# Designs tried in a protein design chat: VH-VL binders against Large ribosomal subunit protein uL10m (mRpL10). Part 220

Target 1, 224 residues: Large ribosomal subunit protein uL10m (mRpL10), of Drosophila melanogaster (Fruit fly) (q9vpl3)
Amino acid sequence: RGKINIQRPKAPHYERARVVAVTQPKYPELPKAKSCFKTRAERTQQQQENPYNEIIAREVRNWLDHSRLVAFFHLSSITADDIFRVRVQLHKQNLHLKSYGSKIIEQAVKNTRYEAIVPLFHSNHCIVFSPDPEKTAALLRIVRRVPQMVLLGGIVEETMLSRNQLVAYAQMPGLHAVQAQLVQTLSQAPGHLIQQLQAHQNSFVQVLDVHAKNQMNEETPKST

## First folded at step 14 (VH-VL)

Design ha102 (from ha1 with light chain G31H; framework fv_anetumab)
Fold by ESMFold2-Fast, scan of step 14:
Structure ha102 (fold): chain C 224 residues (1-224), chain A 119 residues (1-119), chain B 111 residues (1-111)
Amino acid sequence: as target 1 above (224 residues)
Amino acid sequence: QVELVQSGAEVKKPGESLKISCKGSGYSFTDYWIGWVRQAPGKGLEWMGIIYPGDSDTRYSPSFQGQVTISADKSISTAYLQWSSLKASDTAMYYCARSFLYWGDFDYWGQGTLVTVSS
Amino acid sequence: DIALTQPASVSGSPGQSITISCTGTSSDIGHYNYVHWYQQHPGKAPKLMIYDVSNRPSGVSNRFSGSKSGNTASLTISGLQAEDEADYYCSSYTSYSDPFVFGGGTKLTVL
């Protein structure tokens, strides 16, 4: 029997809550009618999805629906104690740090306007949610002092923003109307923004490919 | 202008109770941690504890756990450090200081409250 | 219980450069870049000089710089001036349950 926190009771451990969700009785329901054509691969994948993934995907959709600020981060190696410290600090500012598997995120955003964010989550990642977009400045002030978290981009007032646009938004004075206008101005070409985010990931892959090719060339030196 | 103003010097006898204060102004009081730091005469700085006024989340140094109580009243932007029963060894200068982050720097400090405990 | 190790005193002449060390363990200074330095003149409250190993707050002279190697952080003061004569304290983050530890302090004398 360990420590008791009387002043601040702990919420149920995430791992225990997940086990409880997975062990709940499964009752098969009739599938809803589908009114559009889907590929065989898409149908097969949907049939293979377990109930646990759908429960967590619903949680992600709930966070997206009730958050006016969503920020996406690459997450480097970090201890459980350190991520807990960061989570507590963010929670003080009504900022909620969550980690979800890429397949769950893909399932959550499928057939929504945010489906384009999926490529951001092919590496280690985490997401911060808040109902208050004014907390963007506080968020960036906190995470700039957490080197394991690297901002990739976000969604503010349902508008997708790049890292630079989100940083610009955070530097705005505390005028709500001005901030709303800035978000709309920065996001005048959403397709271009999405393409820029994808291009950065492609550039990283290209750098890795060039490095690999250079290593191969060094392995096969030719002497004259 | 950010400012932390502490209550005035206190002279007490062993066994007496005491509550000293630290009032913040010029910033959002509920968005910063308030830490308490002790400095015994001729000695170095020693961290006592920290509180987040927005929800009263409090942590104490192991050396001061059970010896003092830290609290805050966000309606008047004031943090408190309290003893139920003072000892001569509590004679020291007591500083409050703010930090934006739990693991962060103390960027603004109060002027200090001198507490003298003697018979 | 745990305190960071600083030399009790250091001295220098005006215009010279001096360095103050702050040694901890692999679980504090060796693990985190959350090392801060404070200056305290006699009878006054401490003042933040350096945060997160090497960053200067607005209004702090660029003569003050910080660095870290392994378990040791260092504060360097270049172009020493009489007003630099003070006590200097380092601090580091350690753990969630005991987040702050201070060094014993170093008295800087400008001769």
Scores: ipSAE 0.806, ipTM 0.919, lowest interface PAE 0.7, mean pLDDT 82

Design ha104 (from ha1 with light chain Y32F; framework fv_anetumab)
Fold by ESMFold2-Fast, scan of step 14:
Structure ha104 (fold): chain C 224 residues (1-224), chain A 119 residues (1-119), chain B 111 residues (1-111)
Amino acid sequence: as target 1 above (224 residues)
Amino acid sequence: QVELVQSGAEVKKPGESLKISCKGSGYSFTDYWIGWVRQAPGKGLEWMGIIYPGDSDTRYSPSFQGQVTISADKSISTAYLQWSSLKASDTAMYYCARSFLYWGDFDYWGQGTLVTVSS
Amino acid sequence: DIALTQPASVSGSPGQSITISCTGTSSDIGGFNYVHWYQQHPGKAPKLMIYDVSNRPSGVSNRFSGSKSGNTASLTISGLQAEDEADYYCSSYTSYSDPFVFGGGTKLTVL
């Protein structure tokens, strides 16, 4: 019942078929849609929801602007207990693990130099921030032993680095090595670097998807 | 290079207090956890607790919560294990060991401190 | 607490291979790849032999290897030598509130 009358189709109506032929739009000059503008209620609801998103987006911008090290990770399924222990361990090294929705990240970096990172966050993700780029080695040493976190790349001293470049940076012992690396990365096209990072993420997602499907099929031995 | 050096053997009576030490050298002391592991005579290894010297964050095994106090002085790269009142059942070898990760392995161990509590 | 289960003793002859098992639950060995093995000679401190199931620290002989299947981890020593005679302990991560549990230990005798 409710919106659709269940009794309606039981009686075949010759008259209904005829009425359909005559139910051509009688007012072709007027739009079919009743409203061209969002209602006051819809506009008010959007305004009430937007302040929350903007507050969190501002938080993300503050982390990006005040961090000399930013690392991007794909995050596989992980328990609350496990992510908490990882967050605590990272915090010991002044490394701050954060998770934000993709929409909030997009809002935070829109019209900024960081907009190119948005595609990296179309799947499960997390970000590690630090004011201290010397902590890159500690970060990698920790996350190598957290299989749920897969390094995609990062930003060091405002320069975008691939996974391999970030690993190489972690092995450099001092200031001169950092300066040399920045000069090297500045010679590359940023778009090509982002494509490499996105390809790595897509390859990993595809592997996970295939693995999950194989595991699902393997778990139904008495079916098909 | 990396070394953990523990204080010497102790012989005590029940009810006495005791504080034993573990000094780290050859590495950044504040970047590693220090765990304490007990081994009763002729028995296996038993974890007691762990401390991060950089901020003194300490976690105890449920079996040892309230029985001992773990502390660290990062200025002298030394961790401590302390009893307010010893019992005969505290007679054991006590090892300190470092771990980079809270959930990780103990890659270097101290030589051990034998604590003997009579009666 | 319920400790990880190891055989009390294992024996072998020089040149043989032996395996020491370490059995826990889905909340420790089965739930994580954070299984570590320690060797302890009489009167000495333990020495790390294997970490994270199968990794060897620098300076540990490649005769030592580790593996895991379900809730059981295994330490295998190939080409057994007299100096391998020692007590062997496994350990595993369990939870944030109780991060370490040890096995009861296995005495390896080289005949």
Scores: ipSAE 0.793, ipTM 0.911, lowest interface PAE 0.7, mean pLDDT 82

Design ha105 (from ha1 with light chain Y32W; framework fv_anetumab)
Fold by ESMFold2-Fast, scan of step 14:
Order: C-alpha cells, then structure tokens, then sequence
Structure ha105 (fold): chain C 224 residues (1-224), chain A 119 residues (1-119), chain B 111 residues (1-111)
C-alpha cells in the first residue's frame, strides 16, 4: 500500500542466512515449555529457528504492501542468463522480478486475503512487483515475448485479478473504466477467481507440451 | 505518429570530431531503446551499440567499443552518436532505430545520416 | 564476432515463391527464438518484416513468412511482386553483452 522505497537494512543473501542458521546452536537455549500457551519467548525462539525464512517472508510482505501491481507467473525451464536479461528489461519499466520458495510465500501471505494463491506456487514460479499499476501494459508486452513465463493472474490495487482480467485492465482508458471493471470484478467469489487461475495453470501444461514437441521437432532435422 | 528524425549529411576530414543526432517523437522516448546501425557503402548492416534514454544504460558492440560514444538527452528526446577523431573508414550511412526490448526488433528507423570522411 | 550467413543473391519471377536462408550457431539462431528480418529498398532505411522467427508486424503482407530449424532461419516470400525487389537482412539475439548480430544481406531480384 504505498511506495516501494524501503530504507531498512536489506535481508541477508541466502548463503549468508544459511551460514548464520548453520552456526546457530542446535540445542535451544530455553527448551522448556511451562504451560499449554506458547510464551512470547517460545514464539520468538520458533521464528529464530528459521531466520532466513522469516526475514525473506517479511521482505515479501513489504513488496506486497508497497506494490499496487503484483503479477504471478509460472516458469518453465529457464537459465540464469535468460532470466537475468528479463529481470533487467523489467527493471527499466519499474517492474521488479522476484523468486521465492513456496514455503516463504506461504508464510508471507498466511492470515491475509491472498492466502488462497499459495497452491499456484507448487511448481517453479516468480512474481513481478511494481508501485505503478499503469505499467501492467508494459509488463504484458515484455512477458508475451518470454515464452518460459506464463501469466497466472495478479493483484491490482489490492484486488485479485485473473489473467484475462489483467489483460483487460491493461487496455483500460483511465480511472472511470478501471472503477467500472473493479466493481464487476469485486462481485465475483474469491474461490471462482482461484479456480480460474488453476485452470490457466492446467492449460499452460498442455501448451508447454506442444511447445516442447515443436522445439524438439525443429532440433531433430539438424541431427545426423 | 512514431517518428525518428536524424541530423543532416556530414562531410569531414580525418581527425575531426563529429556528433550526429536522432530525435524521437510520437512515443514515450524513455520507454524504448535506441540502437545505432552502420552501413558502409555497398555493404550490409552492422550493429554499433544501444542506449536506454531513461537511465542512459549503454552497450556497445565489441567492434565499436572505444571508437564511438553513444548518449541521450531525454529532455529533448534526442540520442547522439559521437566520434572524437574520424577516420576514412568511418564513411558510411548511420541509422538510429528504436526497440521496446533489449533483445527485440527495431520497429521504427530514422532516415539515416550519411557521413563522408575524406581529405 | 561472427556474422550470420545469407546467400548474396536470390532471384524469382512474379507469382513465384522464394526462400532466403540465414545460418548461425547454437548461441544465436539455434539458442533463441529472437530472429528478425528487415527489408531495405535502395537509398531507404530498413523496414521490419518479421520478428521473433515467424511474427508479422501490422501492415506487413501475409506473403511474407518466417521459420526456423536448428541453426538456420528462413524468410519465405510467396506470390512475388516487383515491389519485393530489395535487400533482405536477418538478425538474431546472441548474448546480453552483445545482443545483436546481422546477416550479410541477400539481394532479391524479381525478373
């Protein structure tokens, strides 16, 4: 909900967080529970058991809170070099490509209106964040030319949208059309929207099979 | 309408400096890359370099790294190609062209600037 | 460092179909689906005819089509017309540090 300009200390890199976690005592300093209620110290210790996950989950929540555009993608096989060029191009348009593990996403969206999206991240995935919802058109123009990235859906101004609704939003002329569409979108049940996103994921698997077969056929003629 | 307009033809002597321009209009100049392409007389197209005017991120072809300078002034929607010291081998037609994607196609081209370097 | 290989010239008669090849390596044409074709009439700037192997920009005749097999991309022009007489250049994405490589160009003569 606001600017994505965060001046807090950056979360540690995975490698640094791993080293910290590994060097932590395996034996908890205060292992005793005294009642059926978890004490504040026990809750704090539980979070300390996975410092990396909690720090990154907090980072994800900050991105969600400061982004007015969030788009969810499935990734097929893609190299580090390939994703890097896409990340740089998106960054030129104030679009920030992030990849997080499913467990971290689950922790970040737990007890929020967006918890239902967790199943979308069962396989390889990424998220694009932006403070500027007007960049939705630029986002779609970029990713339509990156076949490894398949749009599943997203969140615009805190409202969950399907792939088709995001495409429609990108084509809207100003606030009046956006308000009209949002009223119509908000009238739909959240479960129906999630079902649409899951259906697109299933359709994507079929498209990937066709693409892989076509790519293999293109390579086969080159073989001796 | 989208248009790229380049500066006029230049006739120079070896050792002279030169700066040619490419002005974009009819689109958001800072949202597109501007590439420079050279074509020597009777020869093919040769990529020189590319710039993103929004942040001045610039990349050069290895063949042109250190030989030319590419720059842009986003306040006047103009990109530049500059030589500190021209050589006779720099005689060519120079095109600017825009691309939305760094790895993408050049969908609109300038009309070209002919640079002739002779004694 | 390495330019894409195109035939220097091809020729055809009005109404015929011709194909122009563009051959590279596994690190350009073979590795990416970012092959573009440009048409250049004498004394004019190039015009985009095909992008991303096989896609046509708005306003380009459906007589122009593109394809790719392995390290070779092809531009096919069907129903040749006199106005198609021009030089044709292919280009491919190669790497982040050096994103574009062009072919040497093919002169199409319509007899």
Amino acid sequence: as target 1 above (224 residues)
Amino acid sequence: QVELVQSGAEVKKPGESLKISCKGSGYSFTDYWIGWVRQAPGKGLEWMGIIYPGDSDTRYSPSFQGQVTISADKSISTAYLQWSSLKASDTAMYYCARSFLYWGDFDYWGQGTLVTVSS
Amino acid sequence: DIALTQPASVSGSPGQSITISCTGTSSDIGGWNYVHWYQQHPGKAPKLMIYDVSNRPSGVSNRFSGSKSGNTASLTISGLQAEDEADYYCSSYTSYSDPFVFGGGTKLTVL
Scores: ipSAE 0.742, ipTM 0.884, lowest interface PAE 0.9, mean pLDDT 81

Design ha106 (from ha1 with light chain Y32H; framework fv_anetumab)
Fold by ESMFold2-Fast, scan of step 14:
Structure ha106 (fold): chain C 224 residues (1-224), chain A 119 residues (1-119), chain B 111 residues (1-111)
Amino acid sequence: as target 1 above (224 residues)
Amino acid sequence: QVELVQSGAEVKKPGESLKISCKGSGYSFTDYWIGWVRQAPGKGLEWMGIIYPGDSDTRYSPSFQGQVTISADKSISTAYLQWSSLKASDTAMYYCARSFLYWGDFDYWGQGTLVTVSS
Amino acid sequence: DIALTQPASVSGSPGQSITISCTGTSSDIGGHNYVHWYQQHPGKAPKLMIYDVSNRPSGVSNRFSGSKSGNTASLTISGLQAEDEADYYCSSYTSYSDPFVFGGGTKLTVL
């Protein structure tokens, strides 16, 4: 086994870690993990109750280090059957769909140049990894047919790209050298890149806020 | 310039074996699924199975599992549909078609291969 | 085993609009947006007309449109022309016959 991960030797370890995670007895409940405030003692206790988090965080860093293409998605409600067929189709194109908790992602990218991605993972999310950046076009062709997955942005050849920049990259015909030069050209203004990722997230939050306000204003029934 | 070209019409007797082909050109053959669709005379379309040539992952319709074999040779960009023993009820037009997604649409179709099985 | 339900035939006159229905269940048409429509002229291979409920491939006339409501998908042809006379088939993703199933087909006659 592992033929698809010859250049990523730690990929099989992630699958085993998921089995361990399912059987892990002292994992904190999700509602507590979503608290807006935690004391230092509560954070320390939570870390102690999740001893495998550091191992999975290292696995995430290993995926980041060995992947030349990383794409970040918001994930809406999806059945196990639906996500499985998507995973199978992505795997045919050497694209590897992974799901990690936001805390694990934060631990994995802390003190790295990818710290800026943490805000993208405040809601439900998934990540697609590939050693082959030429597969970006195939990835977007697949995902456009999966409405539950919404592209947020990504990393190509170690360079952070916004959603629009990834779409532009996917449309370019390319040799590896030409693609690497294009990525460098697209990422010449780091401040604008980070602002676009944050603006995209803020626009989504604003849409949710408007929707919530509209729903609060809609209920004006009268009885007789 | 995407094209799927199927082998010519076949006339066979019951009990004979047969292998028909579908050759893809103008695209990356190993990046698309190839499906086989049957149409009996005067009847509608029914799918038989689908194959991913890149790794030979094959899925069959429950109605055709065990009755036919689907295979592909990626070195010559060709998919195959094969019978070990033909029946008169196998008389039909057989189409191959490509799909980027295995749950997706068939965007390009072969011209069809007419198979007639009679004594 | 269970195919999507289409009317056996439909007819119209040139310039008219006609609609062909395709009815399934919540496990196929109702549960997903993976409904596709194919046109087949006598003696020829099918041609993709609509994919993912309402999207047209390049080269398909804008007279063809698709929609879905609940467990029923519809193909509408406006400004009917003689060349539209053909058989039309719907298909949908389904888990019970993974990965898809066809409808029985509808013969369109242009009078």
Scores: ipSAE 0.651, ipTM 0.810, lowest interface PAE 1.2, mean pLDDT 80

Design ha107 (from ha1 with light chain Y32R; framework fv_anetumab)
Fold by ESMFold2-Fast, scan of step 14:
Structure ha107 (fold): chain C 224 residues (1-224), chain A 119 residues (1-119), chain B 111 residues (1-111)
Amino acid sequence: as target 1 above (224 residues)
Amino acid sequence: QVELVQSGAEVKKPGESLKISCKGSGYSFTDYWIGWVRQAPGKGLEWMGIIYPGDSDTRYSPSFQGQVTISADKSISTAYLQWSSLKASDTAMYYCARSFLYWGDFDYWGQGTLVTVSS
Amino acid sequence: DIALTQPASVSGSPGQSITISCTGTSSDIGGRNYVHWYQQHPGKAPKLMIYDVSNRPSGVSNRFSGSKSGNTASLTISGLQAEDEADYYCSSYTSYSDPFVFGGGTKLTVL
């Protein structure tokens, strides 16, 4: 029952190394010419921005453009071992857990239809991508048992949905036409949805502040 | 109805090979992990290993790594536990059980396969 | 091997309440809410009674409840019945490399 050796600074545990090799993230199918980022071309054609950031920003945009399901989460403190098991489990369902810095996300989505999501990423966050919107139910079933991941909202078939709307979508029968119509009728203007997601995140920060102030009494802010 | 059906009891001699089975029905076999749990006579439950049939990703308990092989055939919704060379200490009841999550509960169990290894 | 500590036996009379403890460390029971309880009648396969500390699967009597305090999880059976006489096992998630550990089991006798 030993945990992955956290005292090993240089190399991952043997078991983790094997699982990482097996579960290496794969993008949705891209044209072969674009799926292989050319280091030389990127380096020489870059603007004034850091070449590394530009490459990662392009990766984020490719995920957004090729994923029919995108879910946004607040991510509380979680160990490397725990996030790894969650990533592996999600990957089994063609769900791809990614973390990107806020500046990289802003760079990726500026001047695109996704620009409105930028305010969501001022605190610890992660994103789950999938080419298959039918996996929304599986996603929620998995993350329901990961208390460190708090669903903020998402995008289904290019339509922005709140947390409650995503839960409703997941409970729909497996009829694609009905689900597509539901997505369209549940959708709100991007400004309103972002404001609701931002409010949820601010409420969570307030809960964390209460918890921090009560740490000496070992109290939890969570209520049942 | 979800059901896990295991193969029948086996009586073997030390050094013989053995492969026992666990067939799932009534659910999507490739969306659940199958774990194997051993129970020696009069003793408690001991986890041996787990497999995800969808991609055959397998993890063993350190105590059983190299002692057994776990496999699955998703075309017939069946998982397997195999020994290349049995020992008398392998005498036990063997259960298979399913779990949706790698870290989750075993919500349905097979009826068990009794393996007796004696000279 | 056994990493979680349970009492070897507990006993009670019909109609009483009994509690079975399961003690681990901060790396398993104390650190996460992945504690599960299984009931096993003689000669039968185990049956899931409680998952994730306190949740009951469909079909499990509400006489069974679970809780956790620090490094100790507890299974409580209220309104004890003769049919509750069985072995009870706790389990917990620990790490990716060795995800499951069971308690040694507790034999419940209904007197």
Scores: ipSAE 0.784, ipTM 0.901, lowest interface PAE 0.7, mean pLDDT 82

